VH-VL binders against Chlorate reductase assembly chaperone protein (clrD). Designs and how they scored, part 4

Target 1, 193 residues: Chlorate reductase assembly chaperone protein (clrD), of Ideonella dechloratans (p60001)
Amino acid sequence: MNTLIDNPKAMASGYLAMAQMFSYPDADAWRRLTENGLVDPALGRETLEAEYLGLFEMGGGTSTMSLYEGQNRPERGRDGILQELLRFYEFFDVHLNQDEREYPDHLVTELEFLAWLCLQEHAALRDGRDAEPFQNAARDFLVRHLAAWLPDFRQRLEATETTYAQYGPTLGELVETHRSRLGDQPQKSREMQ

## First folded at step 18 (VH-VL; from b142 with heavy chain S101Q)

Design b155
Fold by ESMFold2, last read:
Structure b155 (fold): chain C 193 residues (1-193), chain A 120 residues (1-120), chain B 108 residues (1-108)
Amino acid sequence: as target 1 above (193 residues)
Amino acid sequence: QVQLVQSGAEVKKPGASVKVSCKASGYTFTSYYMHWVRQAPGQGLEWMGIINPYGGTTTYAQKFQGRVTLTRDTSTSTVYMELSSLRSEDTAVYYCARGSQKYSYAFDIWGQGTTVTVSS
Amino acid sequence: EIVLTQSPGTLSLSPGERATLSCRASQSVSSNYLAWYQQKPGQAPRLLIYGASSRATGIPDRFSGSGSGTDFTLTISRLEPEDFAVYYCQQYGSSPLTFGGGTKVEIK
């Protein structure tokens, strides 16, 4: 028995969980992390915040890595990356309203866009509408953006002695599972027969 | 079978340090937070701190800050709790306990306990 | 730091009776992350209830938890001989984690 399983809602949940994990852990973000089981509350917000700042913030010291695609792909040029990302977001009329969404190439922004595409795919399949535009956009976005810089980002992240390191493999598996479900070529949407 | 096995009882003099081990088996060691809790004779439970074995991140209860150190060795799937500058009131049974996402990080598996006696 | 006050300190009951154990927090417990543990002499604690009201795997249905915010209750609907032990509540919703002082359920 050959069963094709479409599960874009599960993909969206995975992307949103990782977007929550890599967001700056202010009080509201911390509550969401602990409510969703992404971090043990006993660790404390201040401990996670210190790791976030030490890894990703360069203010008072040298950061070890960046959450921005453009800074992870210096040979490509960040302005070109930002322009392309904005075209993806504008095509679907997706607005960047939070401070982190004012940076189109932030990891969290890219993860949330992929989650949004997965939710649109889910809604289209549920309603018997064409899901292919969302599937094609996700495929293109992964190839051109998130999947292009994630391997190098993961290697640096997984080498750190932080809580964040454990989510490098999770990000990788999420992206590879999504790409495997989408395949290398466009597919037609299917109605349950 | 998921199991936490702790090192044996210790007798120490005031001012010394003690290092208790907690060896995990039956699960992926680096995927679960580990906590330490102590219980003085005839008394209740007191949380001491947490370690994430994946990266070694720790948080300690303020009472123990500066005296307790949690470490781990991923090659042996073992967490260590070291308590320094021991006093008679540190006489207690010391437990390691696993926090599991299944239970929203309530402590689902406990070690058998290690009695530490601080005597002059 | 959230202080948990358990009452009563000792509860003397006979097998078959209903036990009602109270745990009061000094401030609201985040996400209702309140656990109940059972401990018998010479043994490690055993998780009974997590999230205020959810039973851990393998815990008999005579154990139930209820409450929210600052007031929490463990109920044992019909005491069995193996239920005579000390019971601790724990908040695990914020650091530092804290335990109540315990309620000893003993045979009368």
Scores: ipSAE 0.768, ipTM 0.913, lowest interface PAE 0.8, mean pLDDT 90
Fold by OpenDDE, fold request of step 22:
Structure b155 (fold): chain C 193 residues (1-193), chain A 120 residues (1-120), chain B 108 residues (1-108)
Amino acid sequence: as target 1 above (193 residues)
Amino acid sequence: QVQLVQSGAEVKKPGASVKVSCKASGYTFTSYYMHWVRQAPGQGLEWMGIINPYGGTTTYAQKFQGRVTLTRDTSTSTVYMELSSLRSEDTAVYYCARGSQKYSYAFDIWGQGTTVTVSS
Amino acid sequence: EIVLTQSPGTLSLSPGERATLSCRASQSVSSNYLAWYQQKPGQAPRLLIYGASSRATGIPDRFSGSGSGTDFTLTISRLEPEDFAVYYCQQYGSSPLTFGGGTKVEIK
């Protein structure tokens, strides 16, 4: 992931990779992780699964972490966060897969959404269409959501002695690179009414 | 230059433990998985386990579970392999090997090997 | 675990000849995570081929890997004197990682 080219398509790939990493490592997810070279297959799915459960789903682990923004930002209130996220998604007619029990404030959902925005941006640019709506949305989304809670999340994650710890910096760099790329553009303050 | 340098030869008695070190240099230590492989005299290669030096996560071959412990020291870029309850069958050359994402985690760099002899 | 069977156990050839080494897996190797290593006496193994068919950096073009699923082959097109060694195949797509028993390429 070190060659994150500062382009929307590369960014999208980065976000998708991170989304895969922070997904529950079932057989299919594990296959994707290993095929994409994110994890050494020799580590084994069971090992990663145990770490996942211990970190993100089990209260009794060395460190209890949540993959949900709302749980990481209790001061903001989860309901408000969820509503805002849904507004983002709805604005672009992005629908969460109900069958997969996707929560709007789950890290994976947010990462996939950012990936989607990047892909839309890339397509717009390629086709000579206006990419600003997607860029603006990504900027706002990062500031209001992912980039807001990621620093604290990373701090906790990187303090763990798990395989997941190494992806904290990776995700951080990805987000910062994206923010930097978008920051160089005149912020038309979309007052999200 | 990228290299793995292992500790010297060991002679142990049955029932004892041995700890072999593997010092990495020339690359970012925490960015690569480390594997341990042994080779009995005149025999093939046998995978023992893997460690992620970043977080210290390990997975062992079932054959060695309960007897092998892999650890790392990030400050010295060193991985350790400890094998307990040694048996004569554990007489072998032990290798550390770097798993490289560049090669889909095939072992691109090897230590020089450490001979462990278990004899009464 | 995936068992890798290499054949032949020993291959006696002369310099300049073509060497063909086989590695058979007991089950399909995921994503062709198969590697070939060369080991000379008293030395650590050296990576030759990864991903079944890709040469590692610095490996001469006389070495080539092929195969998929359960059957893999290492080919040395023209044996050089330095190529006489033991060759191991490895699967690294599934835990535990496993090696073949090796094929010794010796001078006839």
Scores: ipSAE 0.894, ipTM 0.959, lowest interface PAE 0.5, mean pLDDT 94
Fold by OpenDDE, last read:
Structure b155 (fold): chain C 193 residues (1-193), chain A 120 residues (1-120), chain B 108 residues (1-108)
Amino acid sequence: as target 1 above (193 residues)
Amino acid sequence: QVQLVQSGAEVKKPGASVKVSCKASGYTFTSYYMHWVRQAPGQGLEWMGIINPYGGTTTYAQKFQGRVTLTRDTSTSTVYMELSSLRSEDTAVYYCARGSQKYSYAFDIWGQGTTVTVSS
Amino acid sequence: EIVLTQSPGTLSLSPGERATLSCRASQSVSSNYLAWYQQKPGQAPRLLIYGASSRATGIPDRFSGSGSGTDFTLTISRLEPEDFAVYYCQQYGSSPLTFGGGTKVEIK
C-alpha cells in the first residue's frame, strides 16, 4: 500500500523500496523485501526469482523487458545516456560498486541514486544547509532520465501477469510525487555540463 | 463491509475435479494476497497455496502441486480453487483467506468455508 | 518446511482461569511471523495475534502472545465463556506456510 508521504525522507524510503523490488531476489534481497512487507513470504523466493528471470533476463514465453535505461531508449543512444548518468554520479562523488556489477543505467542504480539525493536533501534541510543542489539534481535527473523512460517501461510491465506488474503504478506515483514536489523547472547544475 | 463469500457445498466422485469460488467485497481485490486452507473433519488446518490477484502469480504447497490450480477474475473480484484427481482424503472444508500486509500477511478475513465431499 | 508443535492437545479449565498455550517450531521462524487463530465449531478461524505478540484489531486485551525463534506462547489471562475453542498457531515467514496441530481449550 503506497502511503507515499510528500517529504524527502519518506520519498527516499519509497525509492529504496522500489530499488529492492527490482533487484535480483537473492537470499539477502528476498529477506529485505519480505521484511519491508513488499511481498508475502508465502509466495516464496523461487517464485519471484522465476518471474524476475523470465521478465528481465530470459526471452521465454513471457515478454522480455530490460531494466536498463539505455536499452529502453535506443533513439537516445546508450553511450550518451551512460555518459550523462556517470556525470551525475561523479558530480556527487557517488561510486558504483564494481563487484556487484552495477551499471549506471540500471533501474536499481537510478532509484538508489534518487534515494540518495532525497536523503541529502533531507539532511541539508535538517541542518539548515542549502538543499537546492540536491533538489536541482533530482529534478534534472528525473526529467532527463528516469521519468523519460518510465512511462513506456510501466506500460510493458503492467501488461505482464507477474508480481512485478503491481509495482508499476507504485513507481509511477512515486516519481510523479517527486516531480510535483520539486516543480517542473529543469535546472541543470553548471558543473554537470 | 469486508467479506469473502464462497460457493456452496460440493459432492464429487473419486477422480473428478472440483472448483470452489471465493468472492471478495468491501476492499480493493488486487491489493491483497489470497490463500486457500483446508480442514479435514476433526483435523487441523492445512495450507494449500497462495495467489496474488493482481498478476495471478501462484505458489502451491508441495503436497498439492500438479493437482491444485488457483485463478482469479479481477472483473468479479473472485478467486477460484480447482482441485483435480479427487480422493476420499480430499474430503474437507475449504477456506479462502485474505493475507493482509497490515498484519504482516496473516489471515485477517476468512470465507465461510466450502464443504467438499469425495465419495464413491 | 517448518513444523509447529502445539501443547497441550487439550486444556481443561474453568471460566476466570489463566490459559497458557505453547507452540514450538522445528526451526526459527523468520522475522517472528507467528500468528494465533481461534476457531469455534462450525466457524472459520479468527485471527487473534500476529507477529508473535501483536493483537489484531478488535481482539480483547486478555489475549496476549509472546516468544521468539522457536518457542511461542499464547496466554489468555482470564478465560471468558466464549473463549472455549480450538487455537492454532501459524508461521507465515517462509514457504510453505504451516499450522500447528491445535490446542483445544475446553470447560472443566
Scores: ipSAE 0.894, ipTM 0.960, lowest interface PAE 0.5, mean pLDDT 94
Fold by OpenDDE, look of step 18:
Structure b155 (fold): chain C 193 residues (1-193), chain A 120 residues (1-120), chain B 108 residues (1-108)
Amino acid sequence: as target 1 above (193 residues)
Amino acid sequence: QVQLVQSGAEVKKPGASVKVSCKASGYTFTSYYMHWVRQAPGQGLEWMGIINPYGGTTTYAQKFQGRVTLTRDTSTSTVYMELSSLRSEDTAVYYCARGSQKYSYAFDIWGQGTTVTVSS
Amino acid sequence: EIVLTQSPGTLSLSPGERATLSCRASQSVSSNYLAWYQQKPGQAPRLLIYGASSRATGIPDRFSGSGSGTDFTLTISRLEPEDFAVYYCQQYGSSPLTFGGGTKVEIK
């Protein structure tokens, strides 16, 4: 499984799978999860839904987990995070679906964006175009956003022992593999002015 | 070798509880769902419930709801099935079985079974 | 729940003969999540077929599964002495998981 993740296309698939996993498990999402073999159908959608709501939405004191980067990084400030994320997205003319109420700092949004970058990278490489802009963007995005808050998020997630806990390591490994592939060389990201 | 080893036979009185263990070896314990299935003497297979790889999520068949409890100990790679308020009808061989993603979560590895006898 | 009905209850055949086992579901099985298991006396079940038609690792070619929706079939092309056992179908596409009543393949 590890060798397949070295390909941008495979990596994109990984990110999309994770995006699906951390989406609200409505009937359609559940179908996708089970069809893709991510969840044992025997658990039942209701069970997963209850876990999702309990962990991520019912903030009424029992669950301290959030799927939003801004809520996981109070020291950074959510507004600043949102602005920076939007700049990332806008730079690539990536627009959030307003109908789906996508938040820029939602985990699913970030995962989908990374998947998109990987697909762009793959396409560039395939076509003999310069892939470096996408690689650089992914590197910067990981360092500045997802990889910054994922370790703590993962730790808390795994501690829940829920169905979602299983995917903590998977997501962590995916991100680390991606980071390794992109190399730690901080190219001086031209400050996206 | 991948295997599931269950605890020994149990004899219980009606109204008592039984706890059967299933120890896994030879594979990554936290990567697989575990199921419990029972089989009454001369009868077919009956699904009881499932527990997720990390042990925090369970789903039970309605028939056993309120009487069965599945638990998982990752440190010992062991899954437990506890059945309470035992009745004579609960006399059966109880199996743990691994749900394998490779086979779309069909049961590819089974324990050897644990005979539970409920008699007055 | 999805009820699986297996037929016949007992199948008496000789070694070398073809065995055909039926499993009917009360409703369509999602994504053909149907499995077949073999169980010998005093042993745990063994997975034969998954996804209605895929053989599990190590299962001989004489075993084959077919069907979709509500009708499924396990075929043993040529019975070997070791194939005389009880066979169960299972749906695992929806909770609760359910098994058929089983078909006993016995030696004639």
Scores: ipSAE 0.846, ipTM 0.941, lowest interface PAE 0.5, mean pLDDT 93

## First folded at step 19 (VH-VL; from b130 with heavy chain S101Q)

Design b165
Fold by OpenDDE, look of step 19:
Structure b165 (fold): chain C 193 residues (1-193), chain A 120 residues (1-120), chain B 108 residues (1-108)
Amino acid sequence: as target 1 above (193 residues)
Amino acid sequence: QVQLVQSGAEVKKPGASVKVSCKASGYTFTSYYMHWVRQAPGQGLEWMGIINPYGGSTTYAQKFQGRVTLTRDTSTSTVYMELSSLRSEDTAVYYCARGSQKYSYAFDIWGQGTTVTVSS
Amino acid sequence: EIVLTQSPGTLSLSPGERATLSCRASQSVSSNYLAWYQQKPGQAPRLLIYGASSRATGIPDRFSGSGSGTDFTLTISRLEPEDFAVYYCQQYGSSPLTFGGGTKVEIK
């Protein structure tokens, strides 16, 4: 945990791993999951796929969960959430792949974006550039988006009897570690106090 | 010490069911997949299925589908293998084995085995 | 399923000799998810090699694994008396998991 706190690159890897986990488990995704040791190959893609569909896409016998922030925050309004997310992405010239049916408020998209921010942070630090813009963006993004809806999402996820349930804590800890590392206020604001 | 301790030997009649337990200790139970493997007398190893103790997800070998059920009790760190409609061919030593991510999910810890004898 | 064929079925050797065991897969094993186990009479199998060529913790260096794709080899460089056992290869990269038929290494 301590190594993750001090290493944006490691943080990025964590986010990417989670992004992979919550992606639809097609053949490629499955390969990535197993190669990265997230799932025992013996479980089989079909089993995970069935769980994915049942949990996230099909209104079947299991409590349906949504992987979209907008659907998890009806009080906030999905349209507003989408617009704000798009502003975040656009600010950094991050574009969604339309061919892959990516939605701005999809969990995977948000995780990948955070991973991207972490990688940018790492690069900036490595190169002696200002990393603060990326840190600030990550902080704001976590507070305004992912960290806002993840606790409830996690709670519901962990209550499921699926392979995905075990990754609730992992994702929660990852986000919390990131938040802790970034702090509640920008560093510049802290220096002025 | 990390170990898997299985229940004792079973003698069953054809058509009956058997339930073998595998108790894990010395490690975080829900962090490792559990596999079941059997070995008929003088024969090789045969994979039966896998369970994720965290969520209870299972996958079975096709040969055993419909007859095998894997379950877990997280409170006791125990995995169960139930095999129904027993046949003489099911006479074997049954092993639980931990799949370890450290070894890319190879089986690093094994139970001592449970002998199940099916005889009329 | 991936069928693993081990050869030879029995290998008779003396202590101090080199043992070479083969495991052939009916199709390519993904990411070299191949393991080797040792089993002694009345005991559960013991993991020797994982990932085709990596020794498990505590395994002596006289054991080595090699190979890729469909052809894999377990080598015991110098047989010790305790090495006489049955050896199984296993693929664990795809469901269902499968084992080879085993190679018995016996004392000559």
Scores: ipSAE 0.832, ipTM 0.927, lowest interface PAE 0.5, mean pLDDT 93
Fold by ESMFold2, fold request of step 22:
Structure b165 (fold): chain C 193 residues (1-193), chain A 120 residues (1-120), chain B 108 residues (1-108)
Amino acid sequence: as target 1 above (193 residues)
Amino acid sequence: QVQLVQSGAEVKKPGASVKVSCKASGYTFTSYYMHWVRQAPGQGLEWMGIINPYGGSTTYAQKFQGRVTLTRDTSTSTVYMELSSLRSEDTAVYYCARGSQKYSYAFDIWGQGTTVTVSS
Amino acid sequence: EIVLTQSPGTLSLSPGERATLSCRASQSVSSNYLAWYQQKPGQAPRLLIYGASSRATGIPDRFSGSGSGTDFTLTISRLEPEDFAVYYCQQYGSSPLTFGGGTKVEIK
C-alpha cells in the first residue's frame, strides 16, 4: 500500500482501499479486504472483527477510539463539522453510503467522498472536460476536514496493538501524496466555503 | 537477502513444551505476516497458525488451539512458536514461513526448519 | 475447513516427459488463492505457483498452473532432473489454511 500514487484513478483506488479497511468487517467486506490484499486471509474474519469492535465500538477503555471527525476534534464543535461536510456532499449531489447511512464525519464517509472526487477528476481529464472543480473541492476538503484530524487520529491508532495500526502510515502517505499533487493554492473555491 | 533463520533441533519428553524461534532479516519485519507449518516424518505439511508481527494478532488452527502460542519481539525481528503438552505425535520439522502481499499472501520465504523430537 | 486431495500419490516419469498433477478441493477455494510448492528431501518447500496460475519470481516457465473453483492442475511441460521432488498444493483463501497430501514425482 505504500506504493507511490500519482494519478487520480490510483488515488481513488487508495482511498477506496482504506475505506474498505476501516469499514466493519462483515462477510462481504471481509471478502473485499482479502481480494484486495489488505489482510492475509489466514488471519480470519473473526480475529479482525474482534479488533474492530474492541477498538472502535465497545468503548469504556483506553484502547477505544473514534472513527468520527467531530469526536476527534472536540474543541472545533461536531455540529459545525457535520453541517460543513453536508454542504460538500450536497453541492456535488453525492451519496457515498450506498445502502446505509453513516454520519457525514465518519472516516469511511470522508475517504469515499475523496475517492469519488478523484474518480470525477479522472473522468473529466479522460473526456477533456474541466477537472478544476473536483481538484479544488478535494484541496478544500482535505484542508478543512480529513487532513486536519488525521495526524492526531494516526498517533492514537499507531499506538494500538491491532491490525489497524499498520494502516496509519498508509493513510498519512495517501493524504500527503494527494495534497502534494494538488498544490497549495485553491482555485474556484467560491463554490465551497 | 531475505532470510528466516530458525533455532536448532530440540529433544523433549512427553508433557514438556518447546519454543522455536524464527529470526527475520533483509526486510521490514513488521510489514509481513508470519505462519507456522509442521511436517511429521514421512508426512505432508500442516498449517498451525499465523501472527501479524505489527500488532501481535494471531489465529491458530483448531487442532492446536490451546496448545500453541505465537509471539514476536520486534526489537530482534524474531517470532516464537511455543507448543505445550507435547506428545510423541508432535515429533516433526517445524517451519516458519512469510506471507507476502506480492503473492497474495502465499508463502514466499521459508525458514530452514527445526526438528523437534518427542520421546519418552 | 477445505480438504485438498492430490492425485496421483506418486508419478513415475522420465526426464523430458510432461508431468500433470491434480489438486481437488472439497469446496470452492476463495479468490482462487491456490498455491503449489516444491519440496526436495531435507529442504523447506519452495513456492512455484500462486493464485492458481501465476508463477513466483525465478520459477522456470516449464511450470504452469491452471484451474479454478475446486479443480486445479500443476503442469511441468518438460521434466528436468532437478524437478524430481514432492509437490504440494495449498489453499490460502480462507482460515484455516490447508495443504494437499502431496504428489511425489520420481524417476521411472
Scores: ipSAE 0.682, ipTM 0.898, lowest interface PAE 1.5, mean pLDDT 90
Fold by OpenDDE, fold request of step 22:
Structure b165 (fold): chain C 193 residues (1-193), chain A 120 residues (1-120), chain B 108 residues (1-108)
Amino acid sequence: as target 1 above (193 residues)
Amino acid sequence: QVQLVQSGAEVKKPGASVKVSCKASGYTFTSYYMHWVRQAPGQGLEWMGIINPYGGSTTYAQKFQGRVTLTRDTSTSTVYMELSSLRSEDTAVYYCARGSQKYSYAFDIWGQGTTVTVSS
Amino acid sequence: EIVLTQSPGTLSLSPGERATLSCRASQSVSSNYLAWYQQKPGQAPRLLIYGASSRATGIPDRFSGSGSGTDFTLTISRLEPEDFAVYYCQQYGSSPLTFGGGTKVEIK
């Protein structure tokens, strides 16, 4: 991921990798992680699973963290966050997988959505179509959502003695690179639309 | 130059503990997993465990579970392997080895080895 | 754990000859996470092949790896004097990581 080229396709790959990393490490997820070289297989799924549960679900031993934006931004109100996120998704006819119990404000969901936007941007550019809607959406989404709570999330994550700690900077760099490419000033607030 | 430099030879009594160090240089210490492998005299290679120097996560081979402890000091770019309750069968050369993502986490850099002799 | 069985235990050959070393896994190795190492007396192992068939940087082209699933092979096309050593296969696709018992390539 250190060789991320500043292009939409590369960005998408980065986001998907992060989405995989922050997914529950079941057998399939673990396979994907190791195949993609994100984790040394010798570490073992059980170790990563224990860390995942300890950090994100059960707490104990280390500070309990949440992978949900709404829980990381109590001052904003989770309901408002969820509504806004759903508006983003619905605008592009992106549907959450109900079978996988995807929550709109889950980090993985947000990362996958950003990946999707990047892929759409790439496709538009490739085909000579207008890519601005996707770029604008990504810009607004980053400012209003992921980039808003990621700094604090990273601070906590990187302070942990887990395998996940090393991916804080990686995710931060990815988001910052994306923001830099798109610009950090939203054109229009989705809340006003 | 990328290298791993291990501490010197150790002679221990049965029941004692040994702590071997592996100092990394020439690369970003926290970006690579570190493994420990031992080799008894005239025998093959045996994997002992892995540590992620970034967060300190470890996994040990079942054979050594409860007796081996891997730690790291990021300030000195050093990984430590401590083996307790030493037995004569623990007499071996102990290696630290870097797992490199470039090679799908195969071991591309090795320490020079540390001879640990357990004798009465 | 995945048990790796190397054969033969000892291979006696002359310089210039072809060496074929076998590594058999007790179960399929995930994504062909198989490596080959060379070890000379008094030295640490040296990575030769990773991912079953890829040569590590600086490794001569006379070394080649092949195989998939449970059967893997290291081939030295033409033995050089410096190639007489012990060779180990390793699987690193699942925990615990495991090594084969080694094959000693010695001068005939």
Scores: ipSAE 0.888, ipTM 0.956, lowest interface PAE 0.5, mean pLDDT 94
Fold by OpenDDE, fold request of step 22:
Structure b165 (fold): chain C 193 residues (1-193), chain A 120 residues (1-120), chain B 108 residues (1-108)
Amino acid sequence: as target 1 above (193 residues)
Amino acid sequence: QVQLVQSGAEVKKPGASVKVSCKASGYTFTSYYMHWVRQAPGQGLEWMGIINPYGGSTTYAQKFQGRVTLTRDTSTSTVYMELSSLRSEDTAVYYCARGSQKYSYAFDIWGQGTTVTVSS
Amino acid sequence: EIVLTQSPGTLSLSPGERATLSCRASQSVSSNYLAWYQQKPGQAPRLLIYGASSRATGIPDRFSGSGSGTDFTLTISRLEPEDFAVYYCQQYGSSPLTFGGGTKVEIK
């Protein structure tokens, strides 16, 4: 039951939940998923793991999906995507964890970054600080990255007979709600290095 | 009103298969997991398996692995439980039950039960 | 699998008395995933308690759940005539889901 998200804090929670959902379901990730009520524990980690591997990592005969933006947007060029993403992250001094082998264009990384932006926005608003930098960044990031490849990703995901299929609409709604809140048009051009 | 309505009683011979239906109404069918539980006469409750009606993902208790199949029809909001290679020990009341996230996926709504009798 | 043992098997009490039912697990169960159900003859089970201590919607205050780890308790503070039934504990945090053997609360 996805509650309508209409504020930055709630959106952050939504993005984090999605980040958890699309993470590899090892023992720790599984625990988090179940504790957060995202999956019925009775389904079992093994079932979800098999689905994850089948969808996202197994190159076999079934329609394999990629969790990496660069692989979903071959026309854009992966290198260019990676460079731009890194510029987004670096602009805010967000560093990827090398030990955890975080990839800039992985869906989880992008979702966590959006969650981070939402939390920063929320904090700024709460404290009476300027929230525009975070809002603008989120807007630009959504348009240039996640919202750009999500529609096609969802189409494929939702066509699968897996537990992950139901989270396509959830993620779509979250992103659309966020875009609506921020406005569809960028207010300020981000000077990217 | 939220309810689960199951199909009627079944009488089967050993070795046969039975398919029980569970029709959901009054709520969003694909938003809740569905479980199957059976109860032999005078005995306790036994979990058989789970299905996610959205994608159709299933997990079965090991005891029933290979004999039980859970399916769903989203157009009719119905879940099916098929049990094959029936034995006398399979004589029981079979329940579908909704797992609700609201209750951490405890079973908040139950079907009325379907009696399956296996006799030679 | 996690084995749940309920005790006593039968509890004979009079209306107005306090009922205490025990459920012991063979291994630790997260409190988030322990439930109690009531079942009357010829009826499907009814959810009473979830998460070890939370009452489901519409459940009277006389029902309460407590416990953690391997020991859980259902308490009926004052038995009403309609409370005479079989009660089951369930763990639903680990596959396979398992139920206790049940405790029959009968009228003395």
Scores: ipSAE 0.889, ipTM 0.958, lowest interface PAE 0.5, mean pLDDT 94

